Miniprotein binders against Putative (5-formylfuran-3-yl)methyl phosphate synthase. Designs and how they scored, part 6

Target 1, 236 residues: Putative (5-formylfuran-3-yl)methyl phosphate synthase, of Methylorubrum extorquens (Methylobacterium dichloromethanicum) (Methylobacterium extorquens) (q8gek8)
Amino acid sequence: MSDIVSISSARPRLLVSVRGPDEALTALRAGADLIDAKDPERGALGALPPETVRAIVAGVGGRAVTSAVAGDGTGREIAAAIATIAATGVDFIKIAVGGADDAALAEAAAQAPGRVIGVLFAEDDVAEDGPARLAAAGFVGAMIDTRGKSGTTLTSLMAAPQLAAFVAGCRTHGLMSGLAGSLGLGDIPVLARLDPDYLGFRGGLCRASDRRQALDGARVAQAVEAMRAGPRADAA

## First folded at step 2 (miniprotein)

Design C6a (from C4 with E33R F37M Y40L L44F E47Y R59E R62E F66S R69Y W73R)
Fold by ESMFold2-Fast, scan of step 2:
Structure C6a (fold): chain B 236 residues (1-236), chain A 81 residues (1-81)
Amino acid sequence: as target 1 above (236 residues)
Amino acid sequence: SDETVQRLTDQINHLMDRAQDLVRSGNPEEATRLAWMIQLLIEFADYLSQTGDPEQADELQELIDSATYLLTRLQDALSKQ
C-alpha cells in the first residue's frame, strides 16, 4: 500500500460531511483533511448504508482520513452498528453519547478500539466531565454538534468560554476535539482561536448553504484556505 | 500534570506496539490509522511542552523526540509493503 494518509499540520483540520463517493472525491480534490460519511436526510447523525460508506472509503483510497456516523442508538444496537461501520474500512466512527452510562460507553468503544469518536449535542447541556468520561471509556475523540437544521448553530447555543472549556478538557485527557453544528465559512477564524483538532461542515459548504443540496467544491476549497491561514496573526 | 505525561507515554507505547503487530500480521491499513492517532498525541505533547508546566517541558520533549523517531520508522515500514 503506497497510499499513506498525510494530514495537514495546520490546526484546525477540515472535516467535510458527504452523502456519497462523488461528494467524497469533490472534498478530497479540494483538500479536506477528514471525509465524513453522513446521511443529511436522517437528522444530525444519520448513518449511510454500509455499502455507501465502503464506496466512499474505496473512492478516497487512503488519500484522506475517513470517518462515518454509526448512529445514536444505545446498548447492543449501537455496538452492532459500530461493528458494521468498522467493517467498511473507515478510520473513525462517530456515535451519539448523550445519556449513556460509563459501562455503555466502554462497551461502545470496545467494538472498535482507538477508532470511536463521541458526539455531544449542544442542545443537551454538555457536561463538564464529558471529555474525562469518554477518555476513561477508551474513546479517541469527542465533538460537539447540533441537532437543529434551520438556523440553530453551535455558536448560538454555546458561549465561547463553554466551547473553550470543552476543547481544553479534550486536550487534558488526550482526546481529539471537534466542533460542528450548522457552521459557515465566517465561523472558521472565530472557532480556530479555540484550537480544536477539527471543524466539521456540511450545510455551509453546499449550494445555497442547504445541507440537502450538492456539496460545492469551491466552498470546500475556501474553507481549506481559511483553515490553513489559522487564527488571524493580528489578533491580540 | 505528571499523571498526564505518564498517560501520554503509556498510550503512545501501547499504540506503537499494536501498530507494529498489525504491520507484521498484514493489516497495514489499521496500522496507518494508529499512526495518525500517535501523531495527534505527539501534537498534544508539543502543546503541553509550550503552554503547560515548564518543569515538565524536558520530559515532554524527550517523549516527542522518541515518539517521532518511532513513528517515522513505522511510516517507513508501512511504505515498504
Scores: ipSAE 0.000, ipTM 0.246, lowest interface PAE 12.8, mean pLDDT 79

Design C7 (from C4 with E33L W36E F37Y Y40A E43R L44F E47R R62E R69E L70Y)
Fold by ESMFold2-Fast, scan of step 2:
Structure C7 (fold): chain B 236 residues (1-236), chain A 81 residues (1-81)
Amino acid sequence: as target 1 above (236 residues)
Amino acid sequence: SDETVQRLTDQINHLMDRAQDLVRSGNPEEATLLAEYIQALIRFADRLSQTGDPEQADRLQELIDFATEYLTWLQDALSKQ
């Protein structure tokens, strides 16, 4: 083990999924920590066109960490998608990893070393060794999200001990950890106590709580405030 | 691989430059987030050094040492803002 210094944030970071540069600017102005490029019309991990992702990266201008989804394909398809998204200049690339064997995981991670985050869906069986497998394959992070976006939240699908075990597994294996999945503002105090590196939002921050509607800057600002309050928000 | 080590080196250097710019422009919260990202890449490099070619391990350790020294400096700079 080297003399690696750990940098601890006082709170989880807020990740906001945006469909274009205008929403990216809205999220930045409201105080979002991570800007994630994602097409809400193409399922849970819909990739935006590369030119749209480039426009988001340019608009952010280095003021926030950026990520983009490459999708939920397999084999040659996902490898090409990762390479395409990597070329846009985003910091991280998100791909679905459910059902992939270790060789496929390693091949995907190798397309963009140090930049690939694996997404596990709560509706599937999230294996306890998931973080260990992703770390061994060369992933930089892991997160849990939900496939269905119209109702059931992460906290309805997975018990707190299971989520805590996932976050702890990520930390043990040196991965960034994220939690997402149809989250609302009320989920922040509960999930912040588990100490993930970030919490991801889309629908709960959009008009009418509809992920296909426009991002609402006032709701983003409320989420930022709730994140800054941290675990003590429930005790106040 | 040589290509992997070079890409990691380039990415860490790019993030260090961005963090430096954010500190200079008075954006410590955003600089802290980039520091966390650099830390994640250091951990990745450390894992890669443990599973790969011993010749690449030396280059990865040099990168880890350099990036860790930079993070120590960055944390000190951020604590003074």
Scores: ipSAE 0.124, ipTM 0.591, lowest interface PAE 5.4, mean pLDDT 82

Design C7a (from C4 with W36E F37L Y40S E43Y E47R R62W L63M F66L R69E L70F W73Y)
Fold by ESMFold2-Fast, scan of step 2:
Structure C7a (fold): chain B 236 residues (1-236), chain A 81 residues (1-81)
Amino acid sequence: as target 1 above (236 residues)
Amino acid sequence: SDETVQRLTDQINHLMDRAQDLVRSGNPEEATELAELIQSLIYLADRLSQTGDPEQADRLQWMIDLATEFLTYLQDALSKQ
């Protein structure tokens, strides 16, 4: 069982997407459980330069689980990107998996065994067999995110039963599950009920709720508190 | 803290409105699922009222009371379908 899977047995954990080592330290000090390296200037799955990812990993210093986006390329391009990001020392590597056949998925996962998480976009059809296919290919986790960053929140695109089915599918096939997509603090109690391993944030934790603005440590701390105060906290 | 309370309040109000619309349109199963989500938010509001900003405690308690009354209404409405 990975750290994320172990954590999920208690309550969802907070993943914060950061653009550099300064934001990584801000998120870490505020209590974030997972630090995700991602470039907000390059769409939904923008890869940061490997040197920036290394700086984030070094700054975190093993005090939190780390991940980084390798991108949304295909074939040899994504395989090389995964290997490059794997070399930075991050715990997990995120790639987009829409449109890939089973052989391509298996090849991608093989670049970093036990470390690759597949990202599905809510705007695309999230196939019922998505978790099963990713698990068969050797992925360690699956998550849903959004491409759009202007009013297109995860909860506006997918109903609770669809999200619950995704999370259950991940559990059935031994995958870590994540939910993300223009989330705000008010989404935490609703999505925590679904028992994902983590919830991912960027824009909702930045100044003016703008993903291109600076990460706000006070908002990260509020998210941490909201996660820990989840619906089942008193039953634990 | 004020922003968190505002978002939580808005979320609870939104879910109550949706649940009522689902009951009115003959979707009791979906309304029941929203009732469970509302209950989850009541738990979070209660925790936040105990550990968060004291200035917001009364506002959170008012919302908890309102949402609790709504769930009682919703359960009664669902029992009549």
Scores: ipSAE 0.000, ipTM 0.084, lowest interface PAE 22.6, mean pLDDT 78

Design C8 (from C4, 21 letters changed)
Fold by ESMFold2-Fast, scan of step 2:
Structure C8 (fold): chain B 236 residues (1-236), chain A 81 residues (1-81)
Amino acid sequence: as target 1 above (236 residues)
Amino acid sequence: SDETVQRLTELINFLMEYAQWLVRSGNPEEATELADKIQELIEAADELSQTGDPEQARELFRAIAEAYEKLLELQDALSKQ
């Protein structure tokens, strides 16, 4: 059974994007809270083959919450992708939601009730009503990511007050909130202060801070400790 | 305790790495001052490993919290540029 991520968590949880079961085990051993199946070779929301996602789920064996990217298609394409990823046994399914009307959002969420997280891209000027619309459509979570992976980070595209407003909107509407987008270890302090349910990493935890290089277990462990340090690291 | 000292050392080392990143990225001179303060905290953690003083541990956690808040302020200022 997967644990439910509380919107009122004491610290953000660490989500690590992995390309296969070997990296999933590396992230799990280092203390990652969520294991996310995503293909770094296929853009910002690259779906892994379903058999690879199944292998990740099996390898994790219920020891962490799992998620997988279904992609950013439209209409029938996204519906089929959600169903395919849902069949792997992953706890949550991530899809891009930019430009979709309310009916399309509701249809997507209905493909896997209680399991779909909407991804908004920072480059698209995230709408203030985004969390409200996703909640009304039946999504369980919302997150912000970046489309570009050339070192333009989430914090360079959106100011802290805008990110805080997004997190607050998610909390108001009962959604899990996530923040991601070319993040490095140095981004943890400012983003942890905003109290999202999770922070998502790939490139910043890989060798040479390159999302296409191997995941570095020592960097994952450093990120875990940084999350624990958080704004609530004070004693007594 | 040894576990407390190890946790404190890991937190301080992370903060030092973050302060060095701020210096390297061409950020304010205040980041250099924070690196110096974090080095003092490392020395205090080493002393705690010898004494096992609970009061010293509380002081270290307070100092770490202060350094962390300062790093958050600098990061916020940088992200607004």
Scores: ipSAE 0.000, ipTM 0.092, lowest interface PAE 21.5, mean pLDDT 77

Design C8a (from C8 with E10W L11M F14L Y18F W21Y F61L R62Y A65S Y68L L72E)
Fold by ESMFold2-Fast, scan of step 2:
Structure C8a (fold): chain B 236 residues (1-236), chain A 81 residues (1-81)
Amino acid sequence: as target 1 above (236 residues)
Amino acid sequence: SDETVQRLTWMINLLMEFAQYLVRSGNPEEATELADKIQELIEAADELSQTGDPEQARELLYAISEALEKLEELQDALSKQ
């Protein structure tokens, strides 16, 4: 990126994964910055039906950035899924990118240019050139998530220097950066210090800290306050 | 609200950064789509600036002015491809 002058002063933002429009409104009322459409019953990157995604977008009504998971398929499957989710009106589309070669990455990004975020899993060997490869392919963002949902958190799988290198790589290549992965409220201060563009939550904000249970508005509000109290990078 | 102002400003900035990246990477059609969305968000922010605290409205108007200048630069770059 050559000379992009930012008018934004606040980072990181809170991304909340929701399974429907009711949870989207709960997250909005509690102060979430990004509303992510994701089906917790279908693995780490479960796509919601397009009609549900459209309902979430309509309910949000421009009051927050929206994103949706298109999934973790390959070739024709992921291309069709990206195009389908793009038609719902979400701002960004998330797909898994582990194991894909450069041609496959470019083909995926081309299905919704300017809108595709690549998800890397912490359980894999997250290479330092990951952000560079995604940027070269036409992605607009990159994030790290966990594949396993057994309570193993991002911070137990990756050390702070590795996470910092990922965030810096995204910034160097003009990508939005996100960190997620079985995060709880207690992870916010540590991860906020790394200054990603967003932190993503699902299970840690649900009742009983169970990603399949209902989103808890009080927990979302607690996360919002923790993000506001956390360190920010000085504005450029 | 202040939170709405912050979200709109953040979103305008984020999309502007990506639109500029798309122009540089040779994706003008997608940059044009983002420019249209940025314009819609700027219009929403301008409408919001007509309410609330006068000092906050003034700061928001300056942010909108900068965003409009960036949008005009982007549109000019797109027209010269």
Scores: ipSAE 0.000, ipTM 0.168, lowest interface PAE 17.9, mean pLDDT 78

Design C9 (from C8, 13 letters changed)
Fold by ESMFold2-Fast, scan of step 2:
Structure C9 (fold): chain B 236 residues (1-236), chain A 81 residues (1-81)
Amino acid sequence: as target 1 above (236 residues)
Amino acid sequence: SDETVQLLTEYINALMRFAQRLVRSGNPEEATELADKIQELIEAADELSQTGDPEQAWELYEAIFEALKKLRELQDALSKQ
């Protein structure tokens, strides 16, 4: 349905992290499935100003699913950040969840029911019960990302069986699953085989493979094609 | 990275089996063309497995992607007649 926003599909979808409306339009025109508002200058989960997020949402105009980072604070700070980002009109809100207890997770999810995705970092121990805990708290999705900005690719930190277990855990508990972390075009066939709901990119789609450089529309288009052409784990 | 090389190897093996089927069906010229493109991919994958330089690794990933794109286009054309 058009009234229900979902990123679950017969193939993994491409999520592209953008720093503003110009890059959002570049990613949208190149065929990205999800447009993610994230500030590359402020760490792995840097929040953009709410006004910039609103501009991205307005520019996308419903032509793609949108998400935005609310950050990695605790207690009242993260609750307020989630509410602020929710007000921009994005479909989904991403927060870091490492170290949070179950009560804090439930409080965070309650700030925007049906819209909160939890981010786990590969450099931290990704608990086997992570998806179960997030689902119990009311999250709609879980993803793995990397905290490191240079060369610490997801696949260098976690083996395929560990990533497959994470994706399966998400599916078992009714969560959307995402994989991200310094990914390049060459990582698409490997990770698409695991059948996550989406793969997230920033640096690998920028000039010089530098997340602080401009997004390259040609690289986004190549990623879109690779996602479409790549084999799925559950293919008939 | 290691898993990427492994999946490339599996895809190469599948393409080699496809080339063998082309020979058996009386299309040895097409099989030769496919084998030549497979060889380009094998060489790029071998270089990637030996590279310790992150910048060179990224360039090899891009070369592998372009080779895979050409092979998929060729495979699609051959499988359609």
Scores: ipSAE 0.000, ipTM 0.081, lowest interface PAE 24.1, mean pLDDT 77

Design C9a (from C8 with R7E F14S E17Y Y18L W21R R58Y R62E A65L Y68M E69W L72R)
Fold by ESMFold2-Fast, scan of step 2:
Structure C9a (fold): chain B 236 residues (1-236), chain A 81 residues (1-81)
Amino acid sequence: as target 1 above (236 residues)
Amino acid sequence: SDETVQELTELINSLMYLAQRLVRSGNPEEATELADKIQELIEAADELSQTGDPEQAYELFEAILEAMWKLRELQDALSKQ
């Protein structure tokens, strides 16, 4: 058995969602800290075919932490999806957790101990006890993302104190924390200040800021630079 | 707003819990110093609950963010030992 990988560090890390091994190498070469396997044609939590995920993991070759979306189902279907994605060799597995009871959360986490990250959507009510419930169920991390991808960003749906409380709640309960949701480069300074373990991007780093277009390595490099500039990069 | 004051208060309480955990581990002096600063934030939140002043809310939030980053530095230092 392998040790649990940690993304904890002195600064937030950049997570880039990729649709295949070519984009994974583009993101890796540009300096992305985490490579996330995700199908942009299948909504906010679209799972890629397992063979595509394996190709991403092989292409990354241990040079970055990897994750993959298993989906947003419930019961037997999500359990099977978690097991399938776990077999690809990714470090972490992301699943939607809205509406699940504590028993269902525990059952999902048990499919891949120490590897499951719960995704909460900003469009839903993000419960204050969300991090505590996920930690109790055996999740290793929690994140907030947006379901809608048409110009509505995380920061337009949730106030900064609410996001900061989520991040602090994750840390209090020993969870990794992530923030994502139609983010652009300009969101980095304000969100990095909230001290999440990672910020997640797809559309904002693609050509024309379109999540269905190709990932742009120059934009990934700009995001890496912005993350490294620290919490007040845009201070006047 | 009432909701904003509640969110800030909850955030401060979470930071205090984390700082107190660090006091019980390998960095008691620096963690105690941070806990004292967080106690000042609790007092500022109490004042904000009386005034409802938006400028005070922004100042408090900025101070909270600084405490969060200091807490991260101390936690990172401990994880390397």
Scores: ipSAE 0.181, ipTM 0.668, lowest interface PAE 4.8, mean pLDDT 83

Design FH0
Fold by ESMFold2-Fast, scan of step 2:
Structure FH0 (fold): chain B 236 residues (1-236), chain A 80 residues (1-80)
Amino acid sequence: as target 1 above (236 residues)
Amino acid sequence: SQTVTIRVTGDSPEVLDQIAKLVHDMARSLGATVEVKRDGNTLEIRVTGLSEDTAQRLADEIKKLAESLGVTVEYRIEDK
């Protein structure tokens, strides 16, 4: 059992989004710190079937932190989805947060206390009080991602000072922080300098940089090396 | 209109390229024109077509960026 909120180094952890047990083992063998269960064919927060998530958890076998997407629904739908994904045994559950009020956020977090991470989309208006609101609601983490259908990257949508403010807000309120959104290996040095708890990848680690293609273990290994070297260089 | 000139010194080519990209993105969001010049480990960025308000906001954001990235950044705001 591990906990990414204990990270205090300038080297964020690598989160790799996988669509099944085979890709989970590829990412694990290459050195990924977090294995995230997500269906790339169902938008930015596509949930995999619960049995597929269970298979990923079983295959990882406690050798890495696991997470899974529960989706972007609202009300009773998202509450049920969180409970369903929580039952798979993943360490963390990711849900979209947007125009939800404080009561709705608290209700969502309460479905799996200490395990829910809120995902904010860079294409939306990311409020400066986002981390504070999520922390007050009982979330364990917050992250920024992109909806990314057109390959628009996080760094093209948000300037580094805005991202730094988000990461600082998370630390101030005791949340783990993540940054994701069509990232490539070249984004690692600058984003690692902002000191988030993790950086999330899918497409940039797949063949042809296409998130619907197979995960490329060599690219995962290159990302691992870049993360461990810190902001020094992506030499691969 | 106002011009903001930014000078960044660092020994990582990749970090300098990323700073240029981020400043260019910020300038584009403000409707400003940007020119980039690289000489070894020094990057000079000139942003033109700003109002007094947007020039000051850009300078403040660049200050935060410098703090966040742990690099040395110098900037000047000029009326012209």
Scores: ipSAE 0.000, ipTM 0.105, lowest interface PAE 18.0, mean pLDDT 77

Design Ha1 (from FH0 with Q18R K21E D25F R28E S29W T54L R57A D60R E61F K64R S68K)
Fold by ESMFold2-Fast, scan of step 2:
Structure Ha1 (fold): chain B 236 residues (1-236), chain A 80 residues (1-80)
Amino acid sequence: as target 1 above (236 residues)
Amino acid sequence: SQTVTIRVTGDSPEVLDRIAELVHFMAEWLGATVEVKRDGNTLEIRVTGLSEDLAQALARFIKRLAEKLGVTVEYRIEDK
């Protein structure tokens, strides 16, 4: 083929964290690509009850990719949590990985092969070899999130070159990459330029930008629009 | 670039549909083009535009997914 096709700017997928099936439908109707089951009242990676996760999966009905948080634990407890969440029918399972050695990472990934995403916290010093280690252990994806949810954003904790290196490392090792952490709509243009596979939101899309309040479908729709505009926006 | 052709055989339509969705999701995120064909209990997926490393990563993902869901999978990686 002699023809060369010019590719457009990167368009990350929108991941929206929801606390139940009603919010899942709100996010789905507004155009979210990935519906993530997460309890905002139980820390940065709070697991919802398995029955609630199952209800979210049923409500989505295959119309979007689903994920769920298994927890911020390690060792024997996280292995059991992964198996429990895997049984709900979600496509992907998110766990924290910052304190785990290579054997523990491999054991966790083995609980749900091809379905486990590792979460690294920006506050905990994200190692440059993090993506390589997660890929070697059998993870399908890696993401960065923030532990604190009181206005310290990912972009305040990590510089753009460090985030770009993380995204590139994920791509090199065949991992999905995600960026999250108290993000607002204004963070979309800068983070979209880094070409992650998804951007994750909760608080910035809720009423009053409070992650414990109801998800706002209009804000989800604004995030979808902002991601579609991406780096293609006229600089004028 | 590399092309990965995946053939999945299983007796559950819901499992085949899930595999198709997850492969679409992964391939699109890897910047690849995906084409799906279903014929009864068989699913054929063609993924084009991958590097060698990404083709291997996709193959590993599909193999693990098939093992977990209890379906038979065959794949080929071609330099095309």
Scores: ipSAE 0.000, ipTM 0.302, lowest interface PAE 10.7, mean pLDDT 78

Design Ha2 (from FH0 with Q18W K21E D25L R28E S29Y T54Y R57L D60R E61L K64F S68R)
Fold by ESMFold2-Fast, scan of step 2:
Structure Ha2 (fold): chain B 236 residues (1-236), chain A 80 residues (1-80)
Amino acid sequence: as target 1 above (236 residues)
Amino acid sequence: SQTVTIRVTGDSPEVLDWIAELVHLMAEYLGATVEVKRDGNTLEIRVTGLSEDYAQLLARLIKFLAERLGVTVEYRIEDK
């Protein structure tokens, strides 16, 4: 059967974290650009079971870009997790990269060439050479997220010049850039001005702004609208 | 046998030419046939004679290309 997939170059694009195929279809119908498989019950980068990820990929049916979290393990555990998630058919695989040396980063990227995105946490020191190191290791993208889910947002932890430097570093080294971390709809105008490839949401798009509650399709649609409107007119 | 039809929209003629060349080289490597049509800011590419695995590989690579080159891409995968 014919499948039509539309992929927009307009920046920023909306990444929505989903816990299963029903939420994936809710996000897809509301206009999300990337469907990210992540378990909100298992910490900041909780991996969903591979069967759930495969069901998300099948349900999306090529109609959006997909990603999945492999986790935040170390050494051979993360390598095995990457290989397991790669087998589900997702386009991209997200892993935590804090504290890893260059050899460990290269080994992780090699498990799924051209598909691995590194996640840096805002609560940790985000090194200025982070994008350069990830690019040298073979990563395709880099994202900033938060560990804490108590309402401390990315913009509370990192100043705009630091976020701008991260996005510019990604662009210079040919990486996709993403910004995430307890974001709400009100964060869209300020972060869109930084021109990342993706803004990532979970809790801000759920009922009661609670990441453990159901995804709210109306809030996803509001985020899509805000992304399409672009930065405020007063932004340079 | 699978056919992949790709529609690319962008405002840079050079970028459209690069995409056409890249898809042509990939199709040649995969043993597939390529047809290219250009109309202003739109490029239509049809790749015929792909296995299911190769059609999925091409689709995945086109997603990566769209993410990096600032173009809008639509594609279809058809059996035959």
Scores: ipSAE 0.000, ipTM 0.273, lowest interface PAE 13.7, mean pLDDT 79

Design Ha3 (from FH0 with Q18R K21L L22M D25W R28E S29L T54Y R57S D60Y E61L K64R)
Fold by ESMFold2-Fast, scan of step 2:
Structure Ha3 (fold): chain B 236 residues (1-236), chain A 80 residues (1-80)
Amino acid sequence: as target 1 above (236 residues)
Amino acid sequence: SQTVTIRVTGDSPEVLDRIALMVHWMAELLGATVEVKRDGNTLEIRVTGLSEDYAQSLAYLIKRLAESLGVTVEYRIEDK
């Protein structure tokens, strides 16, 4: 017998940045939709060692989408980093794209076709044509993040209309859209209203809201609950 | 437009559901239409309305996901 299956997609999805397989399992058990391998000790887009990424992928075992940071380089350096991270078996690869011309963007995307997500930093002025340029280059997604620490959250750097324009641009050009940047649980309702494909967290889900401290599974579960509550279509 | 037809065989209903969910999510993201048919341990997925680049990318991602989950996958890309 053959059955036709219909699947509902809920948005936004929760992306949790983890530093190893133990945190990946903590996030997975708490309901995270995307598990992102990122080294909080190496700046905003710190790449974990490839063996650590492979361990995360193995531990997740296909139960969630995985991504990993390849870094913030140009030319041959970023091409090699993308290839290295792609070989770990991760689903998506994140790279910083600020300052790159169209040829450099296309070369980066070509290293792992359909798997590369471009990260734009809110501090660097996100261009209105950013999504269009990334889509033309062959990227599968675009994301806004922050380079700064406490006190420099995404919502403090970009107004809602600017974030909405970014999300709409991604949708128009067929890209996944992600929003991140020192987010806390209180940012979920305002950002979910913009309808991105995912929201990314690290520090806001760690002990003491410190991205270098251990991930707190209870906070991950609270974020999952807040995502499900989201903006209510039936609200007054 | 391109069509990607994917056939997945595996013993775990949970794994087949996972693959169907991921394909549906990725296809929606790419502006494509998905049909999913399940027959016992076999999942057949048709994704329609993809560009050539997106068809190749989707096929690769699904193949890699299936390999990581220990299931068998076959796929076909056609200009139709």
Scores: ipSAE 0.005, ipTM 0.278, lowest interface PAE 10.8, mean pLDDT 78

